# Miniprotein binders against Serine/threonine-protein phosphatase CPPED1 (CPPED1): the designs that were tried, part 11

Target 1, 314 residues: Serine/threonine-protein phosphatase CPPED1 (CPPED1), of Homo sapiens (Human) (q9brf8)
Amino acid sequence: MSAAEAGGVFHRARGRTLAAFPAEKESEWKGPFYFILGADPQFGLIKAWSTGDCDNGGDEWEQEIRLTEQAVQAINKLNPKPKFFVLCGDLIHAMPGKPWRTEQTEDLKRVLRAVDRAIPLVLVSGNHDIGNTPTAETVEEFCRTWGDDYFSFWVGGVLFLVLNSQFYENPSKCPSLKQAQDQWLDEQLSIARQRHCQHAIVFQHIPLFLESIDEDDDYYFNLSKSTRKKLADKFIHAGVKVVFSGHYHRNAGGTYQNLDMVVSSAIGCQLGRDPHGLRVVVVTAEKIVHRYYSLDELSEKGIEDDLMDLIKKK

## First folded at step 5 (miniprotein)

Design rf (from R1 with E87R)
Fold by ESMFold2-Fast, scan of step 5:
Structure rf (fold): chain B 314 residues (1-314), chain A 94 residues (1-94)
Amino acid sequence: as target 1 above (314 residues)
Amino acid sequence: SPAEKILNEIIRLARQVLEQAQKYGNTEIAQEALQIIREAVQALENGDEQRLEEALYLLRMALSIIAQELGNPDVIRLARQAIKLVRDAIETLQ
């Protein structure tokens, strides 16, 4: 990407990195800082879910546009500005090749263009973005539209890993791509150990688990027990502190050993009792503290002082 | 065909989930999920090809939600069997 290209479009991940955060400038601890996490704007789902509409696959998404615009406006008003805004997958509802996908994509791009240019976007793929069973073609389409499906970047001594969790769910149509991510991930986790990163944080769409590592397989909202345990053990060994996910459209999560699994509820369609919202994540030298805010709360009152006080340098 | 057998088994399991769920008190979340299951089952029974894939996506989500919301072992077992078959059906369509 050239500077001219970046000026006209989002700063997309390329070559398994995010140019907005040059690694050579970000490898040393320079916190504390915070970022904003959203999940599942999923343009098209509110109408489909609320009406049981199996016919049109989400032919109306004005509510999701307004909710996501409110989210962007709230984020843009924050002072100091967050380091980045991450969207943890299911950007749109229409699956690859389905009606309304192009229109949903263009509308989301329009809304996201309003994000302050000083706040980089970090985009994570979800099952609706690349398919429940991804193919080389659906992955390539996502990468063309939004940027790399998995990549790493550094912010102030903290390593962030974005993973394509659909390869963990069902890699049967793209086993070579799954193998490539596995090899890349092992290399990144090795780098985290070797460089003694302050923290390592993972973003992926599908949660490892919703409440407990030993919970039964849901076959949709959580990764299989064998897969989640293998990933959790790799993360723990490398010093990963937390995994952030969407997918469930409800706030959930738990702790396995010293690894936190945090499932964040949706900007768009809610499938539980949570309000439409965003998660504020504060990163200090010792700990990661986070809190879910409704869009109304964040828009009207901003971030509570107890969280902002953690960012003040002593 | 193999695909028809899978769809018929999904419909059968989803209808059993609806029957079992009726034995328990309903929260708003449970009622929403049950309504989605009813709509999806109707779409699958009507055999509309254009509706099929979307119905399977919504059905899978609703089955998982009703299993979690009710926490009943029979509902969970039936829902998870149906979800696994829905996954297989979607994979076959793609």
Scores: ipSAE 0.270, ipTM 0.700, lowest interface PAE 3.6, mean pLDDT 88

Design rh (from R1 with Y57W)
Fold by ESMFold2-Fast, scan of step 5:
Structure rh (fold): chain B 314 residues (1-314), chain A 94 residues (1-94)
Amino acid sequence: as target 1 above (314 residues)
Amino acid sequence: SPAEKILNEIIRLARQVLEQAQKYGNTEIAQEALQIIREAVQALENGDEQRLEEALWLLRMALSIIAQELGNPDVIRLARQAIKLVEDAIETLQ
């Protein structure tokens, strides 16, 4: 299978880049613009969670299909169209090698094919996509199915970095892959400093933290204190403004120095009080403004005028 | 076996979380998480190897949810101890 064929369907990242945004056209500020962020469609989790299903690992996911179809329909109706639609990991519930993984994957591919061809998809790996402890095999499977697990791209003078956060959680079975991402990330952050990008924005599945940089280790929903501090300091030094994550199935976040940590609730299964939804992210020359919308709100009313007015300002 | 010892410790800690958390938990989210903990504990006690992995993943999520929902220091401590052991148990089962 050719990279061109793969890119034509999903705009799959290849060679640590995203061909939908050619560097020669995107290196200079051309904002303002906006994009849509979703997280955790996680086909299979609603059934597994609601029933405490310890036997089948999420053998039903029709509700997640309907919710994700609603999300796609809402996005396709937006005018002007968003620059891209990013999914911040946990695309499906079934872990590598587990039952229902193939069926969940094919259903998600079918739903995502309905996204307007003018709106590139940006796909981030989550723990259910790669495994809590990834291996070379699980990473390679993800890359064949969805595209590169980490990569960078430019949109209108803004640098976007997609990271495989499972290497930060537990790299014990693939230390060389973790080292490769670390070296690549340091290079990308150096480029951000050298190019004086308008903004640098990070997408990764696991949040650095849920409320505060100094919060205790959760051992699942946040990165360890030592790891999050090292990453946050690297991001701040390079001028990264915000990290967007999923994983938590609730809206959360906070600020550490000049770095915002934004945790977005799920398209699929909710583990808190938030509705199923999407985050609208507006990028201006001066600031990044975002707001979470329920799927119903976005479907019925679109984006509120105060955010849309930011996009219309020169 | 070493795996049985880790699983028994997880069950013990999860049961203590259930005992402490039920005194406080009256929200729908808390009740859902507590029910998941109960079902996962039953699966760990009586399940085969295929059921054990799924039960451990669900238990880890539910323990984190209940710790955060209640915000009680004893519940948080017990839940965190159990969550850490879940990673050790999964590694041992592989």
Scores: ipSAE 0.353, ipTM 0.744, lowest interface PAE 3.6, mean pLDDT 88

Design rj (from R1 with M61L)
Fold by ESMFold2-Fast, scan of step 5:
Structure rj (fold): chain B 314 residues (1-314), chain A 94 residues (1-94)
Amino acid sequence: as target 1 above (314 residues)
Amino acid sequence: SPAEKILNEIIRLARQVLEQAQKYGNTEIAQEALQIIREAVQALENGDEQRLEEALYLLRLALSIIAQELGNPDVIRLARQAIKLVEDAIETLQ
């Protein structure tokens, strides 16, 4: 038995692309459609947070398993099926090299194997997945375990970009990898302009900002003011409409010019008043409409008719 | 050492946050954040290298939450100063 047979049920990104959505079949507008976004299942954080456990992610994450299983079950029941399920980083709590990391990873893989095989998984790296200051080794570990840390794919004429935001936070131990992502991103944004994509959408773990482009540096939950402005301007110039992020464990966001910053709260540990939940994102030719659902609401009631009506042709 | 100086400044700022926040912290969210700050400060004072890094991660989360929950300008200022130093401290840990 190969390692691919043992653990390879995911549509892993390879070669900076996602094979589940071949570009030649997805480059033309074929919407409307929708996808589901979750963030921060972060197996290990609930106990670490609740007890002040400084022992490397805690030794219990049963609640995160149950919450993520509920999320998967809710997604699998949706009709029509979403185009994909994206997880916006912090898949597990234990940092690279720390205790419980292997066990948390294997448990998350087991839970994610239950996702309907017709619904591709899109996996975004977070700081706990590759380290606050990534290295070539921690990036390679992530890529081996989950797939590429940055890549692009097309769905129905819409360009999706997945970025490793830790290179924006602190690239000091891997400057060549950060430079490679920068060059790749500039190329992808050029393609977006040249191809006249219907929309361009970015997924990255760390938000550009939590409320406003001009807000003060938080030093953890938002990218530095100089970095966020440079990225936002690049995105706006290329026609990017929205950036989706996690990291904050609370719903937040704002708008800068015509670019929306959407911060989604966590499947796992909450750090505010939001329920454990998922974001439903509907993509039409004219606009991108989204709404955060508690896991209980999505499990019991599904998606509200006003959102589902947007995917009907009129 | 530079690391010890940064850690001591983080401890000083976090303790000032605890002092200012004692008047206000009556919500469940505020109480959770304050307890995490106390536990993290104890871990930082203990000097255990593996526990220090995890304590700094939890401290960053708790400081941001308490600043937002209370909305007090002094708490926000002190918390943000401490958070800024956390990355420097993590980078100096061996």
Scores: ipSAE 0.276, ipTM 0.705, lowest interface PAE 4.2, mean pLDDT 87

Design rk (from R1 with Q68E)
Fold by ESMFold2-Fast, scan of step 5:
Structure rk (fold): chain B 314 residues (1-314), chain A 94 residues (1-94)
Amino acid sequence: as target 1 above (314 residues)
Amino acid sequence: SPAEKILNEIIRLARQVLEQAQKYGNTEIAQEALQIIREAVQALENGDEQRLEEALYLLRMALSIIAEELGNPDVIRLARQAIKLVEDAIETLQ
């Protein structure tokens, strides 16, 4: 078996597309459907955060393994199966070139291989995956390991866009890569308008904002005011309904005009009062409805009937 | 050096955050963040290069958390100044 057959291509985004969802089969409305969103499994952060361990990028992550395994088991038990499982960045804690990065990466790959093959994985890069200030080298490493850092795919008439938000935060060491994503994004948003997609949905690691478009710059958890306003206006003009993000390790968000900003709390380390969890996202012809579930809730009770009833309607 | 000046300014601002935070009641989340700030500042002061970047990564998260938890204008101002410098410090060290 070649490296490509073994996992280098068949479940990774390549050529700015996701082969699991061929556009020719998915461009027309075939909903309703649902998908599962998780964020920040971030293997290594619990030890680093809880102990103040600055020495080694978190040399213990067994709790994150157990939590992510619980998430995978809960997802695999769902009936009907979700269309895909998206992870909104910060897959591991160790930054590029740091100790434990290889071990954290291999453990996460092992856990994610247990996801039912009928449920494609959608992987979004976070700052810990590519670096706070990405370089051509850190982007290339991510793409070799996990697949493309930005890409689009269609599911049942809905356009999904995955963006590398680190280019919005600090593109100073890779301005040409940032410009390439900008041009690509403008093309994808044009396609959304031209094809009259049922919905367009964006996944990126860093939230546009945490509560309001006009909130002050946090300098870490939200994009700068100038950047988020420009990006939000582009999304609104193209008919994007919602942006889903991680990064904040807490549930948050708000609405700007007709664009929802949804920040999902972490599978791994919590920085607030939310439980470790996953977000269930239901896509109907009229609207997008979502709800955050603790891992225990989803494992024990599954998805509540009010959400599942939306999927049964034709 | 430019890196030393940025690091010293971050340490100065973080210490001021710790001083201001002592005036306010703390949640468990705030206490965790303050402990991380203390550990990170100690690592930065000790000048161990292997610890510096990880300390800066933890520090910016903790500063943002404490600013939000306390909601105090002085803490918010000091924390945001320090967070803004963290990326410059990391870049300068590389």
Scores: ipSAE 0.377, ipTM 0.744, lowest interface PAE 3.2, mean pLDDT 88

Design rm (from R1 with Q68R)
Fold by ESMFold2-Fast, scan of step 5:
Structure rm (fold): chain B 314 residues (1-314), chain A 94 residues (1-94)
Amino acid sequence: as target 1 above (314 residues)
Amino acid sequence: SPAEKILNEIIRLARQVLEQAQKYGNTEIAQEALQIIREAVQALENGDEQRLEEALYLLRMALSIIARELGNPDVIRLARQAIKLVEDAIETLQ
């Protein structure tokens, strides 16, 4: 059984959309609602990072299994149920073609099968999922395993865009695929303007920036200054309110004009002082409100009343 | 070879990062990143082909973290020079 199991355990993107959210029923405002965002379960990284193990790097990931199981269990207990659970890339640690990749993938598929069938799963590709420099082959492998690498879907009048940010980082081995995403994105942003969506929201693995649009290129955690500015300007022109990303394994972000850049820390390995966690995102007619929860907080106490009260507001 | 030249330059830059960063790296995450840099540099110096790509992936991540954690201009400059070379090195090994 694959993560794209036809039994409906979770929904895979196909044909650049999600069947779980039929556009004809979701294009009108039907909020408020909320969803859950996680990032970087990255099975294999905790052992590799903690030991500096260059010989067997990523050959043990029991802690990531337990953390991701805790995340799934916490999400499944929420009432009302979130509209979907999005994972913002770096699903597993092993790069394409590397040892332990198959085992990490099968273990993650097993864990994700436990997500409540009423909660669609939205999967975003990260650099470890398709390579820092993707090829047609690594993209095709991802799409076969997990579903489309970029796609759009509507929920209650809100347009969601999932982007393959590795095409923005280094398209040198697949320039035609990068151009295809660019053309598709311009089409989706045009649709957002024409249909007067309540909000447009972007998910991509690599942040535009960590603190500021004008920050220096760091050549790994942020997109290049020229690329991030072009994308941010396109998003702002189309009415995109927020970009959600992972990759940094720390909470971070900032605002450029009316666009929020929100970087969420990891379910798996932390590269900072944040706890392992999930982000709760509440979408109202006027605004998008979000808050990061440790897995323990969300498991023990659920979502705080101030956020839940926003969902009850008509 | 071109690969040996790139790897030697990465090692040189990473060792300079270790030298500069040791005087500032008192936080837990800085110490973790510095340890990863030390382990990765040793793997690169030993030249075992099976270890090189994983060492490069861990090294880039650790260099990126230490640059941001310390915010020191010399550490940032040296780390970013090494990070830019890491992808070239990985491509050369494949």
Scores: ipSAE 0.701, ipTM 0.882, lowest interface PAE 1.6, mean pLDDT 89

Design rr (from R1 with I29F)
Fold by ESMFold2-Fast, scan of step 5:
Structure rr (fold): chain B 314 residues (1-314), chain A 94 residues (1-94)
Amino acid sequence: as target 1 above (314 residues)
Amino acid sequence: SPAEKILNEIIRLARQVLEQAQKYGNTEFAQEALQIIREAVQALENGDEQRLEEALYLLRMALSIIAQELGNPDVIRLARQAIKLVEDAIETLQ
């Protein structure tokens, strides 16, 4: 089932790009600017987790609807408006082919239609969106519903890369798709070097690491040590400054050779002590500054003056 | 079957995590994760086909959380062994 109801409501990535940001207008530095990052609205998980319900696959998600509506309302009130709103995967809880997937998907589409049309949506796939072990069929379903699973776009001289991290976790059922992403990524990183982008920023669902590049394999929340090191080295060589991820449902991260790994807690179900929230990311010519806000903080007080002052400076 | 052997080993390891973790778990999140592990182990023991995949997904998350919350070397070791087998079990079921 396709996702679009009206043109311009869902600006789905197609052809490995995002039409909302035409490259010819966005290739030169035009910052500073900011964007909003959310992760893991994951409609259905709160009930499944809180009750230990192994039977129903998350058959209630009213709380996630309310939380995501609060997030959208908070974003819509921001002045100036953020350049885009990125959701770093696990849009819904139900795995491909499982009960409640269609209903969770339609409810999330309804909530996201309330996002101000001037604020493009950037959608990243998570393991619940395409499966822990993706197939050509689950990837095609995601692309039909939400847009391309990996793509690039430019904003004000900054290159943004969206990656399907499930190909790094387990490509065993779709090795040709994994190879295609690897080749595409190498091309994009080459472009970043050749065009001398102001910054290059990566969005992917699974973190490279939670605290340190040399940490042990978690076997779920981080990429394997061999994989994370290969990717981190590629990113560093190309001048990537930061990788933003979800998946962990708590705030975490660290730094490896001037590459920041930033893990954001969830809009939906929390697995730690962080509140339901959103990350504000400010991009200046010199640096990327970010801060996690609870939904209540952002709704009631907006963005703190120290971050907003960075946006007002050229 | 190969799937039954993997599931039985996951159950064995998860029960050992529960036994070790109960000595140390007194935070709200540790208690929630321990409850999820108990529910998932029960589903796996019953061999209910409809519950198996969801139980494995929840079990993997809960084992990782309990390992991190408690930081105990025995809990971490046992949890990671079980999580690794969960990947093999999910692959076999799919």
Scores: ipSAE 0.366, ipTM 0.751, lowest interface PAE 3.2, mean pLDDT 88

Design rs (from R1 with E32L E87L)
Fold by ESMFold2-Fast, scan of step 5:
Parts: C-alpha cells; structure tokens; sequence
Structure rs (fold): chain B 314 residues (1-314), chain A 94 residues (1-94)
C-alpha cells in the first residue's frame, strides 16, 4: 500500500479491523442507523457476458464505470449520510494474472475515490478478486490493493464480520489460510455472544444458499450443502441475524431458522431481470430492514419515507 | 491424457445441454446463457491452455444459469454433470 492510499482514502481494513470505527467508541448501542450495500460492479463482465468473450476477461467496461459513478453520486446525496458503503465482492472481472486486471483496478479506485470521505468503504473479496481457488499470493495481492480479506468492525453496538468465502468454496491451495479464518471467525462469534451485541451481521461474496438451506449444490452460485449448513449453524448459535452476499447478479435469498440469507443484485452486469442497483439496510434495536433500489430510483427519489422513519431520532 | 478426456466429456455434455435446452431457450437470459455455452465449447475445442481456463469459468457460470432459468430436470442433470467435470478440469489445469 502507498502512504497516500493507506492513509484513509478507503478506510482500508488492517490488522483485522477498520480504523474508521474504533471499537471503544462503537461497542454500545447507538442506533438506529443505516448503510448502503452494493455488489459485483465487476468492471469487464458486461462485455464478456454480452459477447460471449471467453478469451480475455472483457476489454471494455465503460458502462460499469458509469453505473458505479451513478451509484457513488446517489450515495453522496443521501441525508443523513449512511454509516458506510459495503461492496460485497467481485470488484473487477479480470482474475489474478489476467489481461485488463490492472486497468480495471485503477479505474475502480478512481471511481471509489469520489465517495464522500465521511462514508467509510467496506470492501469484500469475491472470486474474481482472488481467484476461484485462492493462493497465498492472490490473497496477499488483494490485501495490498484493497485491505484485509476478512475482518470485523463495530458500529453502534452491532458487530459486522467480513469473510473470505473463497476459503469455503475451495481452500485446496491455501489450507492454512482457511484454518486461520476459521479460528478467527470462531473467536469473533464468541465475542458476539460474550458482549451481547445488538446484532451480528455477516458480509461474504458467495451466498450460503439462493432460496433454501436444503437446496441442491449449484457448484458455482451457492456454497456446498455441507459447508453452508455448518456455517449457518455456527451463525445461528452466535446470534447472527443476516448474511449479505453478491455473486449471483440477481436478488435472491431465504430464511433458515432465524438466519436471513440476503443475496443482492449487481451494480454492474445483471444475469437476471433486476435493475442495476443498491440495497439500503436499516438497523434498528429490534430488527434489520432492507430494500433493493434501482440506481435510477435511488438517484431520483432517494430513500422512501417508511425506511427513513425507522432511523429518525425521537 | 486424463485432462483431455475430461475436456472431451465436458464438450459432449455441454452439447447435450444445448440440444435439450433448445426447446425452452426463448427468454433473453436463456439465449445469452446458451450463446455463452456455444462460445465456451468452441474455445475448449481450440486448445489454448490460457483461453481454456477462462472458457471453463464462463461455461460453469452459463451452465448454472441455464439450469436455473429452465428448471427442466434433464437440463439440470446434464448441466450439473458438466459443471462437476469443469471443476475437475480447473483443478487439473491449476
């Protein structure tokens, strides 16, 4: 990391935490509040998908730049300001070592620099960011460029966990790194239980499931049945209320016991019928309420009054 | 070689997916996924190892999408069999 970039431009995670949210200031309930969630800007995918380009990882991404700029502009206009803006993985399309990766990365950095400095960025790794089968080298590259691949932070009494879901998908080339995340996660979930957090919320790129815990393995868009059940049970035991993911480029999800799985559609390339958009997530003392907005809706009308009423102080 | 046998079997299964899905592939999402499958199969047949890996990633995605979009049991079974072999091929190439 350069000193200029590391010095707070994106409030990058380091040492498994975010300096923008010091734990000593954020451990007690100070809600309600809200944050904005986006997924899969994935610069390069629109051309690769629309043209069937199997050769080079998509050599044009002007549309993704414009869409992401629209998202940033919409977020910057919100009043009151959201507590943070989280991007749930697949920041760029080109995988490690592939053509256009450097150019896609620099363009995304430029767009994200326009985010209001009062709104910290929370960056989650996706399969295109570190590879479908991550290595120590691809994880290290991500951490240099964007910040830690997994970390925790507190906001107003709520614990947020960012996980590297590629270790759950295929840890075969980095089993020690997967084991380290597993140990760290168990410690964080223990802290959630011991400190009686108001809520615990998880961000990871790959959904546990798309519709139900017992659904068949998709082999790409969901975690394997054995893995998702093990993780879901850990989350439920620790009091995690919701997991937010991207990856699917469609809005989806379901509930398993008291755990919500929320799959958010893409800022960039759509693989279904949803508009390019962002999810508004409102955190109250009792519940977590969220709604997907098209970029046009959020840009033109802002957040609907029923959601904003939940965050008003009395 | 074992890798060549896996790639040939992927091509065979992907072509069967294309044949079965043709009856149901009239939505824009289905048509795009089917086109990606065709392009990926062509890239696999061309045998460049670097291009092959990218074709396998797009094929895995497109096969999953077509299975979900159509919801047809035969398409789902064939697509999932192909995806399993795509995973094996990716591991072998990496």
Amino acid sequence: as target 1 above (314 residues)
Amino acid sequence: SPAEKILNEIIRLARQVLEQAQKYGNTEIAQLALQIIREAVQALENGDEQRLEEALYLLRMALSIIAQELGNPDVIRLARQAIKLVLDAIETLQ
Scores: ipSAE 0.261, ipTM 0.703, lowest interface PAE 3.6, mean pLDDT 88

Design rt (from R1 with E32Y E87M E91Q)
Fold by ESMFold2-Fast, scan of step 5:
Structure rt (fold): chain B 314 residues (1-314), chain A 94 residues (1-94)
Amino acid sequence: as target 1 above (314 residues)
Amino acid sequence: SPAEKILNEIIRLARQVLEQAQKYGNTEIAQYALQIIREAVQALENGDEQRLEEALYLLRMALSIIAQELGNPDVIRLARQAIKLVMDAIQTLQ
């Protein structure tokens, strides 16, 4: 597939921006608005998790296809249409170089092509997408397939930042790429301060924390205490209001000072008691309000009136 | 070898997690995590390099889940020790 064709279909981020939202039109407050957030469709995990398949990247994923198709159908039926649909990483289960990765990728591309053309797709890399320890090669593969691994875009006066959180987990095989993201992030946070954006919002796959900034290191589901504190302080200083993540396959989160950490449960495999679902995120001039919906709830009843009333201009 | 020592220590700690976790309540999530741990340990014992890498990824995830689900200090301690070694093993294999 050509890069141009793939970019047109998925509105792929390029040059550290998202062309679907031109900065000239989006830098001033034009809210309120809403977007939909999903995480961890992770084609292949349900079979691997339920059967203990340690031999490959999960050789069956029909249930994840059906769940993700249900999610897309639910989103396409929403009125008014959401501004975008963001997937917070772990798009597929098979790690780089593993069996079934190509097949899982092609099936996910097929499902995502059904997203309404008017709803840009925002893709965040997870550890399964680029490896627990990313390399220049795994990052390049992701960027060719899905678009840039980190980038920024503006919607109605709100700055959105997409980060590659694997550089925070383990940059040992690509330290120059980690340094490039660090420099780019510091520049974007400076822009947020200088332009007095209405809000700044971060998407990254790995949560800063699951419950509290001072919680113990989990060594998998949260960033290390030193790293999470450093990032949280940078975000707070720049006026970031919320970080959205996946990875945990359960709803979780907490607040540190004025920064919300929101962990969304999975479209695909659940590791907790939450239903397969999507998070509706409403952005007003004063606040960011969100709610997790099961796929069945969103498909059958849509978004509750109390949230939709927030997007009515007054 | 150094790699064999790390894998053997991972197996030892994971088996201790399985033993301790049997003492504390049952949920579907705990049962799934324990099953994944058992199957990952078996794959590690079989010694295939490509199966070892996949087993380490699943083991890392399942150990974290069981520690959080049970909330027991002994299970948490053992699981976190095992996860740290799993991270070291993954780096070595890569």
Scores: ipSAE 0.074, ipTM 0.593, lowest interface PAE 4.9, mean pLDDT 87

